# VH-VL binders against q0aze0: the designs that were tried, part 208

Target 1, 268 residues: q0aze0
Amino acid sequence: MKIILVNNRFKENTEKKAQEIAGQLSALNVEVIIDNGLDEPYAGTVDFIMVLGGDGTMLRAARRYGQRAIPVLGVNMGTVGFLSNIEINELAEYLPLILREEYSLEARMMLEVAVFQQQSLLTRVFCLNELLLRSNSPRMLSFALEISGQKLEPYRGDGLIVSTTTGSTAYSLSAGGPIADPQLDAFIVTPVASHIINKRPLVVSPEREISLHLLEEREAIIGIDGQIKMDFGAENRVLIKRAPHPLLMVNLKAKPFFTSIDRSLQRQ
Short names: E, the ipSAE of ESMFold2; O, the ipSAE of OpenDDE; V2, 0.75 times the mean of E and O plus 0.25 times the DockQ between their complexes.

## First folded at step 11 (VH-VL)

Design N12 (framework fv_inotuzumab; at its last look DockQ between E and O 0.01; V2 from the best seeds 0.00; counts 0 for: pae O 15.1 > 2, placed apart)
Fold by OpenDDE, look of step 12:
Structure N12 (fold): chain C 268 residues (1-268), chain A 121 residues (1-121), chain B 112 residues (1-112)
Amino acid sequence: as target 1 above (268 residues)
Amino acid sequence: EVQLVQSGAEVKKPGASVKVSCKASGYTFTNYWIHWVRQAPGQGLEWIGGIYPSGGYTTYRRKFQGRVTMTADTSTSTVYMELSSLRSEDTAVYYCTRDYEGTYLVSPDYWGQGTLVTVSS
Amino acid sequence: DVQVTQSPSSLSASVGDRVTITCRSSQSLADSYGDTFLSWYLHKPGKAPQLLIYGISNRFSGVPDRFSGSGSGTDFTLTISSLQPEDFATYYCLQGTHQPYTFGQGTKVEIK
């Protein structure tokens, strides 16, 4: 068995723990790769991904490895979040199940985000939570939203979030979006401070495509999962689709989503 | 009407490879996992692996890793399963089947008619 | 691997009989959200398996109402309320929750 341990090198506690776990796994004849946030993801084949840390680390891991159809386990290290399945102190208990590949999988829809400049592709990423378009100034943006070729009325406001159902409990929630069942595949389109006071979030079929572009020369920013940032201007366009592959999240421990919402949200 | 139509019976020597096809119709091909299940003579059903046609993502049972390769041709709505280094124990009827849920979580609803693969000296 | 054990391995019955087949897993088949991917299949020689029940108790399209599924956690049951001539076959349960996905050993329903 070959396992990637994903952690954040900027968090010393996770780095130390990753090394410790790596040693333990090696003693069990498990090949271990540690990914602490290097620029290039590990290119070799692996059987299992263990994410040590919080939701942020999981998001990074999802972007880096989600397209490989590899089981991903979130191991929480004392943070509040929705994407971890077990606690670090439980790892020893569940390790035999991991090694025997005895666990449940939960498919979570990801976004495919493509950013263009005219006809040129600037970047394409897969992400677990959301795409954010927002103003880079105190001024509102004017931008066009199209859903499967249907042109909606122009949006004016600070920005727009296109989120997965997984991401519904992230930034979208803070912007007034609905909490969605993670087992549901859908886009959640949440306005950010729309000039239309009653502008409502949209729940959109995952079969549709969403496109955004600015209608005026303004400085804006595209954000991915709150971790990737890039400039976005009038000559840019973003196309959002359902990723062709879901993230395969490992369920070693029963963790009912709906019974944990209030507790998790109250801690934030 | 959802249909899965598989290729015909195969006879192979030990050490050879076999490639079985499964042509899907009657639904959006790219949106559903296709799994492969086999039944050896006198034995039960055994899951081999699955493929998601969109992107060609695969998952294999560990015992078959290194020997099995699943591929998908979206232009023909066809999934292929190739099994190499064939052994006598690989003699079985091989089925392709569509996942009802369209996820990794196996709940197959429609099945192909099966393909007999015989491995003998 | 998750062990799935069916009982009985075989049984003899007559048309009109009530038939019960059980499937037990070595661990709970419920996922983190409580969904259970336990399915039942009918398999006749020379034919493709046919889905009867999915998600413990949901009848697949076209499946007669004499077939029903029940259970939770690790214990599941397929019931045929009144056995018909076309029901003589081998039945399998399938767990689709844990990798690798595994079938029960099968239950052969034969004519008495």
Scores: ipSAE 0.000, ipTM 0.461, lowest interface PAE 15.1, mean pLDDT 90
Fold by ESMFold2, look of step 12:
Structure N12 (fold): chain C 268 residues (1-268), chain A 121 residues (1-121), chain B 112 residues (1-112)
Amino acid sequence: as target 1 above (268 residues)
Amino acid sequence: EVQLVQSGAEVKKPGASVKVSCKASGYTFTNYWIHWVRQAPGQGLEWIGGIYPSGGYTTYRRKFQGRVTMTADTSTSTVYMELSSLRSEDTAVYYCTRDYEGTYLVSPDYWGQGTLVTVSS
Amino acid sequence: DVQVTQSPSSLSASVGDRVTITCRSSQSLADSYGDTFLSWYLHKPGKAPQLLIYGISNRFSGVPDRFSGSGSGTDFTLTISSLQPEDFATYYCLQGTHQPYTFGQGTKVEIK
């Protein structure tokens, strides 16, 4: 069996712990590739991805590997969030099940985000939580939202969030969006400080295509999962679709979503 | 072996432009950002901007917006930084460096050898 | 712009000394998920900067164990536990969280 071990490159002791776990797995004839996020994603085939860290590390793993139909297990190393399944001190208990492939999978919708300059594709990225369009100056934005070619009345405000249901408990929630059941596939479109009173959050079919562009020259940023930032101007537009493949999250330990909401939100 | 090799020293007059090259080897050129950093004599390091060679996406420090242009030639694995309307305070050693996640400046790991640009009459 | 200020600007030390350099930012360097993009560089005249520490405390490949980093929020520290002859250089911190990305002004470590 071949496993990618994704670690949190920004926390003390993560490299040493990743090496310890890799050694343990190698002793069990498991081939291990360590991904600390500083180089290209591993391109070869693997059977399983183990993420050592919190939600931020899982978001990076999802961006790098989420379209490859590989089971991904979140292993928490400190702060309990929405995306980890087991704690690091429980890993030895669950390792036999992992090696025998005795676990279930939960599918989580991802976004496919394509950013254009004029007619040219600049980049395509996948994300688990959200895309944020936000002003990068004291002035508000005036921007257009299109849903499957249907133009809504222009938006004015600080920006807009397009999130998955998994992302409904992240930035979208802080901006006034609803908490959504992550088992649903949907876009959640949440205005940020809208100056147009009737602009309410929208819940949109995952089959729709969402596009955004500025209506005036302004300095803006596109943010992706709170981890990638790109300058965005009047020459740019972004197209958002459901990604071709969901993230396949490994479920070893029951983690009831609704009874854990308050506890998890206090820790994010 | 990752290498970034820059073009040689330049002497320019005020008001001119300079174009510095940075040739990459030993890795997949289009998958990494290239950032530019300069150091004026007796001064610290100053970030200028960066380019993602795939698609040519750029970000520039506001101070240089309008005077700096970065381009990439994927066929030669080379990035260019052009600075126009040169002033005496632009005299510096200019470095290129690579980073995988260039939307932040996370871990600029490999650096070019530096290119001295001197602006004098 | 986020300013990062190093202290001291210069110091003199002997081989074997413990050296501590601090870097203080004008605002938190944690992003919305708590990740901090703070790195430390060694720079000798005529050479390119060399990465020592990234993400506050992670040593870059090949960097000796005598180098360590710590800190959070706005306050960060580079420590050299036992100074060696090759460690006399100028050290910079870099914040890569907030554009424009900024370096500290540098700390020159000189032989006493």
Scores: ipSAE 0.033, ipTM 0.603, lowest interface PAE 8.2, mean pLDDT 87
Fold by ESMFold2-Fast, scan of step 11:
Structure N12 (fold): chain C 268 residues (1-268), chain A 121 residues (1-121), chain B 112 residues (1-112)
Amino acid sequence: as target 1 above (268 residues)
Amino acid sequence: EVQLVQSGAEVKKPGASVKVSCKASGYTFTNYWIHWVRQAPGQGLEWIGGIYPSGGYTTYRRKFQGRVTMTADTSTSTVYMELSSLRSEDTAVYYCTRDYEGTYLVSPDYWGQGTLVTVSS
Amino acid sequence: DVQVTQSPSSLSASVGDRVTITCRSSQSLADSYGDTFLSWYLHKPGKAPQLLIYGISNRFSGVPDRFSGSGSGTDFTLTISSLQPEDFATYYCLQGTHQPYTFGQGTKVEIK
């Protein structure tokens, strides 16, 4: 068995724990590839991906490996998060189940985001939570939203979020979007501080294509999972589709979504 | 082995333009950002901007906006930084550096040897 | 712009000494997920900067164990547990969380 161990090295004192886990796995004749995010994703074939860290590390792992249809397990390192399944102090207990492939998989949809300048593709990125279009100045944006070629009335405001159902509890929630069951496949389209009073969040079929472009030259950015930021001008266009493959998340123990989110919201 | 090799020293008059090159080898050129950092005599390090060679996506420090242009030639694995309307304050050693994650400056790991640009005489 | 201030600006030390350099930012360097993009570099005249530490506390490949990093939020520290002759240099911290990315002003470590 070959496992990629994706380590969050952007928090203090995580390296020692990652090395300990790699040693434990190697002692069980598991080949371990450590990915600290500094270089290209490992290009070889692997059987399993273990993510050590919080939600931010899982989002990076999903971008790097989510389209390969390989089981991905989130292992929490003491941080609060929604995307991990077990705690680090439980790993030894669950490791035999991992090695025997005795677990279930939950498919989580991802977005495919393609950014163009005129007719040229600038970049193509996959993400688990959302794309955010927002103003990068005190001035509001004027922009066009098209859903499967259907042109909506222009938007005016601070921006727009196009989210997966997994992303419904991230930035979309802060902007007034609904909490969605992550077992559903759908786009959630949430306006950010719309100047048009009756612009509401939309829940859209994942089979649809969404496009965005500015109607006026403004300082704007495109944000992807809060981790990728790109300048966005009137010459740019973004196309959003459901990604070809979902992220395959490993379930080793019950983690009820609705009770988890309810507890989290009451803590605030 | 990963290597970044920069063009040689330049001497320019105020108001002129300079174009510095950075040739990459030993890795997949199109999959890494190249950032530019300068150091003026007696000063610290200053980030200028970066380019993602695959699509030519660029990001610049605002104070250089309108004066700096970064381009990439995929056929030669070379990144160029052109700085126009040169002032004496632009006298500095200019470095190119590689970073996988361009959204954050995570860990620019391999650096070019530096190019001295002198503006005054 | 996020300001990054190092202290001290310079220090004199002897081989074998424990050296501590601090880096303070004008605002938190943690992103929305708590990830922090703070790195440390060694720079000698006539040479390119060399990565020592990234992500607060993680040593880059080939960097000796005597170098360590720590910190969170706005306060960060680079420690050299036992200074060696090759360690006399200028040290810079870099914040990579907020654009424009900014370096500290540098700390020069000189022989006593």
Scores: ipSAE 0.627, ipTM 0.843, lowest interface PAE 2.2, mean pLDDT 90
ESMFold2 (binder alone), look of step 12: mean pLDDT 90; pTM 0.926

Design N13 (framework fv_inotuzumab)
Fold by ESMFold2-Fast, scan of step 11:
Structure N13 (fold): chain C 268 residues (1-268), chain A 121 residues (1-121), chain B 112 residues (1-112)
Amino acid sequence: as target 1 above (268 residues)
Amino acid sequence: EVQLVQSGAEVKKPGASVKVSCKASGYTFTNYWIHWVRQAPGQGLEWIGGIDPSGGYTTYRRKFQGRVTMTADTSTSTVYMELSSLRSEDTAVYYCTRDYEGTYLVSPDYWGQGTLVTVSS
Amino acid sequence: DVQVTQSPSSLSASVGDRVTITCRSSQSLADSYGDTFLSWYLHKPGKAPQLLIYGISNRFSGVPDRFSGSGSGTDFTLTISSLQPEDFATYYCLQGTHQPYTFGQGTKVEIK
């Protein structure tokens, strides 16, 4: 068995724990490839991906490996989050189940984001939570939203979020979007501080194509999962679709979504 | 062995343009961003911008927007930085550097040797 | 722009000395998930910068154990436990979390 161990190197003192876990897996005759996030992704065939960290590390792992249809397990290292399934101190208990493939999988849709300059494709990225279009100056944006070729009336405000259902509890929630059942596949389109009365979040089919472009020259940024930031100008257009493959998340331990989000919202 | 090799020193007049090259070898060219950083005499290091060679997507520091253009030629594994409307304050050593992440500048690990650009009348 | 300020701007030291350089940012360098993109570079006249530390505390390949990094939020430290002759140089911190990415002004480590 080959396992990729994705380690978060962007927090203090995480390397020691990753090395300990790699040693435990090697003792069980598992080949371990450590991914510290600095090199290109491992290109070979692997059986399983174990992510050591919080939601941020899982989002990076999903971007690197999510399109390969390989089981991905989130192992929490302290920060409370929605994308980890077990805690680090529970790993020894669950390792035998992992090695015997005694777990279930949840498929989570991902976004495919394509950025164009005029008619040329400049970049293509995948994400698990959302794309955020936002102003990068005190001036509000004027921008056009099209859904499957249908042109909506212009938007004026600070920006827009296009989210998966997994992302419904991330930035979309902060902007007033709905909490969505992660078992549903849908795009959630949430305005950010709209100056136009009655612009409301939309829930649309994941088979729709969404496009955005600026109507006036402005300083704007496209954000992906809160981690990737790209300049976005009036010469640019972004096209958002359902990604070809969902992320396959490992479920070893029952984690009731609605109870978890309810506690999180009431906590303070 | 990862190497970034830059073109030689340039002397330009105010108002001219300069184009500096950075040739990469020893890794998969399209898997890493190339960023440009400069150092003017007696000054610190200043980030200019970066390019994703896989699609040509660029991001620039605002003060250079409209004057800087970065391009990539995947057939030769070379990135170019062109700076137009040159001013005396653009006199600097210009460095290219690679970084795996596009959006965050995580760990520019390998650097070109630097190209001195002198702007004088 | 996020400003990063190094302290001290210069220092004089002898071989074998412990040297500490600090880097302070005008706002937190943690992204929304707590990931921090703070790196340290050694720079000598006529040479390209060399990566020493990335992600606050991780040594780059081939960097000697005498170099260590620590910190969080807005306060970061580079320590050289026992200064060697080749370590007399200017040191820069780099914040890579917020665009535009910014370097500190540099700390020059000079022979006493």
Scores: ipSAE 0.428, ipTM 0.764, lowest interface PAE 3.2, mean pLDDT 89

Design N14 (framework fv_inotuzumab)
Fold by ESMFold2-Fast, scan of step 11:
Structure N14 (fold): chain C 268 residues (1-268), chain A 121 residues (1-121), chain B 112 residues (1-112)
Amino acid sequence: as target 1 above (268 residues)
Amino acid sequence: EVQLVQSGAEVKKPGASVKVSCKASGYTFTNYWIHWVRQAPGQGLEWIGGINPTGGYTTYRRKFQGRVTMTADTSTSTVYMELSSLRSEDTAVYYCTRDYEGTYLVSPDYWGQGTLVTVSS
Amino acid sequence: DVQVTQSPSSLSASVGDRVTITCRSSQSLADSYGDTFLSWYLHKPGKAPQLLIYGISNRFSGVPDRFSGSGSGTDFTLTISSLQPEDFATYYCLQGTHQPYTFGQGTKVEIK
């Protein structure tokens, strides 16, 4: 068995714990590849991906490896989040089940984001939570939204979020979007500070293609999962569709979504 | 082996423009951002901006906006930084450095050797 | 803009000494997920900066284990456990969480 161990190198003193876990796995004849986040993803074939960290680390792992259809386990090392399944102090208890492949998989949809300049593809990225289009200046954006070739009336405001159902509890929620069951596949389209009161969040089929472009020259950005930033101008168009593969999340213990979100919202 | 090799020293008059190159080798050029950092004599390090060679996306420090332009040539694995309307305060050693991430400056790990740009009348 | 301030601006030390350099930011360097992008660099005249520590506490490849980093939020430290002759240099912290990305003013480590 070959496992990628994705370490959260963006928090204090995580390297020693990652090395300890790698040593435990190696003692059990598991080959370990440590991904420290500094370089491009490991290109070889692996059987399992173990992510040590919180939701931010899981989002990075999903972008790096989510399209490879490999089981991904979130192991929390701090504050509880939505994307981890077990705590680090539970890992020893669950490790035999991991090695025997005694777990279930939960498929979580991902977005494919393609940015064009006219007809030329400039870049293609994937994400688990959302794409955010926003103004990067005090001026409002004027932009066009098309859903499967259907042109909506122009949007005017600070921006727009196109979210997966997993992302419904992230930035989309803050902008007034609905909480969605992550077992559903859907795009959630949520306006950010729209000046048109009748612009409501939309929930649309994941088979739809969503396109965005600016109607006026403005300083704007596209954000991916709050972790990647790209400048976006009137010469650009973005096309959003469901990614070819879902992220395959490992379930070793029950973590009911609705109870978890309810408790999380009460803690705030 | 990862290497970033910069163009040679430049001497310019106030009001002129300078274009510095940074040629990358030993890794997949399009998978990493290239950022530019300068150090004026007796001063500390200052981030100028960065470019994603995939798509040519740029981000600039506001004080340089309108004066700096970064471009990438994927066929030669080279990034260029052009700074216009030069002032004596722009005299500095300019460095290029690579970083994997886009939204954050996480770990600029490999650096060019530096290019001294002198602005004098 | 996020300011980062190093303390001290300079210090004198002997080979074998333990040296601690502090970096303070005007705002928390944690992103919305609690991830912190704080790195440390060694810089010598006539040479490019060298990455020592990234993500608060992780040593870059080839960096000796006498270098260590720690901290959270707004307060970060670089420690050199036993100073060597090649360590006399200027050290910089870099915050990469908030644009524009900013370096500290530098700490010069000089021989006594």
Scores: ipSAE 0.539, ipTM 0.811, lowest interface PAE 2.8, mean pLDDT 89

Design N15 (framework fv_inotuzumab)
Fold by ESMFold2-Fast, scan of step 11:
Structure N15 (fold): chain C 268 residues (1-268), chain A 121 residues (1-121), chain B 112 residues (1-112)
Amino acid sequence: as target 1 above (268 residues)
Amino acid sequence: EVQLVQSGAEVKKPGASVKVSCKASGYTFTNYWIHWVRQAPGQGLEWIGGINPYGGYTTYRRKFQGRVTMTADTSTSTVYMELSSLRSEDTAVYYCTRDYEGTYLVSPDYWGQGTLVTVSS
Amino acid sequence: DVQVTQSPSSLSASVGDRVTITCRSSQSLADSYGDTFLSWYLHKPGKAPQLLIYGISNRFSGVPDRFSGSGSGTDFTLTISSLQPEDFATYYCLQGTHQPYTFGQGTKVEIK
């Protein structure tokens, strides 16, 4: 058995814990590949991916490995979130189930984001939560939104979020978007501080293609899962569609989504 | 193993343009961003911008926007940085460096030897 | 722009001394998920910068154990536990969380 151990080396003292867990897995005859996020994703055959960290580490793992149809387990190491399934102090008790492949899988849709300059593809990235288009200055953006080739009336405001249902509890929620059942496949399109009072979040089919471009020269950025930041100008266009494969999330422990989100909202 | 080799020193007049090259070897060229960093005499290090050789996506520090252009030639594993409308304040050693993430400067690990650009009338 | 300030700007030390350099940012270097992109570099005249520490506390390959990093949020420290002759250099911290990416002004470690 070969496991990729994705660790968050962007926080103090995480490398020591990753090495400790790798040693425990090796003692159980598991081959471990440590992915610290600083090099190319491991290209070989892998049976399982274990992510040590919070939601941010899981989002990074999803971008690197989410399209490979490999089971991914989130192991929380301090910060509570929505994407981890077990806590680090529970790992030892669940490890036999992992090694015997005795767990269920939950499929989570992902976005494919492609940035163009005219017909030239400049970059392509996958993400689990959302794309954010946002002004990088105090000035409002004016931009065009197309859904499956249908041109909507121009948007004016601070930006727009195109989210998966998994991302409905991330930036989209903060911008006034709906909470979506992660079992549902859909795009959620949420305006950010729209100047037009009747611009509402849209819930659209995951088979739709969403296109965005600026209608005037402004300093803007596109953000992916809150981790990737790209300059976005009037010469650019972004195309968003459903990624070819969902992320396969490991479920070892009951995760009551609706009671968890209800509890979280009550504490605001 | 991993190497970044830059072009030689340049002397330019104010208002001219300079194009510095950075040739990569020992790794998969399109899997890493190349960033450019400069150091003026007696000053600290200053980030200029970066390029993803896969697809040519670029990001530039705002103060250089409109004067800097970064390009990549995949057939020769070479990145170029061209800086136009040169001023005496652009006199500096220019470094290229590689980083996997690119959208964050997480760990620029290997650096070119540096190229001295002198802007003098 | 995120301002990054190193302290001290210079120091004089002898071989075997413990040296501490601080890096302070004008705002948190943790992104929305708590990931912090703070690196330390050694730079000598006529040579390219060399990576020492990345992700606050992780030593780059081949970097001696005498170098260590710590910190969180806005306050970060590089420590050299027992200064060696080859360690007399200028040290820079780099924040890679917020664009434009910014270096500290540098700390010059000089022989006494």
Scores: ipSAE 0.503, ipTM 0.795, lowest interface PAE 3.4, mean pLDDT 89

Design N16 (framework fv_inotuzumab)
Fold by ESMFold2-Fast, scan of step 11:
Structure N16 (fold): chain C 268 residues (1-268), chain A 121 residues (1-121), chain B 112 residues (1-112)
Amino acid sequence: as target 1 above (268 residues)
Amino acid sequence: EVQLVQSGAEVKKPGASVKVSCKASGYTFTNYWIHWVRQAPGQGLEWIGGINPSGDYTTYRRKFQGRVTMTADTSTSTVYMELSSLRSEDTAVYYCTRDYEGTYLVSPDYWGQGTLVTVSS
Amino acid sequence: DVQVTQSPSSLSASVGDRVTITCRSSQSLADSYGDTFLSWYLHKPGKAPQLLIYGISNRFSGVPDRFSGSGSGTDFTLTISSLQPEDFATYYCLQGTHQPYTFGQGTKVEIK
């Protein structure tokens, strides 16, 4: 068995903990590759990916390895989030199940985001939660939204979010989007502070293609999973599709999504 | 080992443009952003912008928008920063630095040696 | 823009002294996922900046144990437990969480 340990080098103690876990796994005849984010992603074949950290670290791991169709386990080392399955102090208890491959997998859709300058592809990235288009100044944006070639009436406001169902509880929620069952595959399209009162969030088939561009020159950015930010101008276009492969999340411990989100909303 | 090597010092007149290069070695060029930071005489450090070499995608600080252009040549593992309409206030040492994942400036770890650009009439 | 202010702007110290430098931001440096991108750099005339501390408190590879970082939210500290001759330099903090990314104005550590 060959396992990648992904950790966030920017958080205290994570490299030391990764080395400790690597030593424990090596003693059990598991080959370990440590990925602290500094070097290129491991190019070889692996059997399992273990992510040490919070939701932010899982989002980075999903962009880096999510398209390889390999089981990914989130191990929490700090603040409880939605993407980790077990706590670090529970790892020893669950390790025998991991090594015997005695776990279930939950498939989570991902977005493929392609940014163009005219007809030239500038970048292509994958993400687990969302793409955010927003104004980077006090002025509202004017922009066009197309869904599978169908042109909607122009949008005017602060921006737009295109989210996966996993991302429905992230930025989309804050902007008034619906809470979606992460077992469903769908795009959720949520306006940010729309000037037009009757613009509503849309729930769209994941087989459709979504295109965005500015109708006026404005200071705008696009954000990916809250971690990558890029300038977006009137000569840019973004195309959003369902990624070829879902992220395969390891389920070792029951994690009741609906009761968890319900408690979170009641305590706000 | 990781190295970033920059082009040599430049002297320019006001209104001219300057193009500074940064050649990377010792790592996979397309896995890291290259950011540019400058320091004017007697001043602190100032972030200018960055480029993703894999997609030729850029982010610039607003005060430099329209005057700065960053480009990458993946065949030579080299990033270029071109600054136009030079003013005396642009006199500074310009540094390139790498950062792992994107436009967030998370922790630039390796730096070029710096390029002094002097703008004088 | 997020403003970053260092204190003090300069100090005089002797070899062996404990030196403390503070960095304060105009707003929280935590992103939407709780990650904070605050790093510390040493800069000497004629040399490139050198990374000392990243992610508030993590020492970069090869950085001596005398350097340590701490803090949260808007208040961050770099400590040098026992100043060495090679530590006389200008120190900068960098916030990388909010665009545009901003450096503190610098703290110059001078020999007494």
Scores: ipSAE 0.005, ipTM 0.519, lowest interface PAE 11.7, mean pLDDT 86

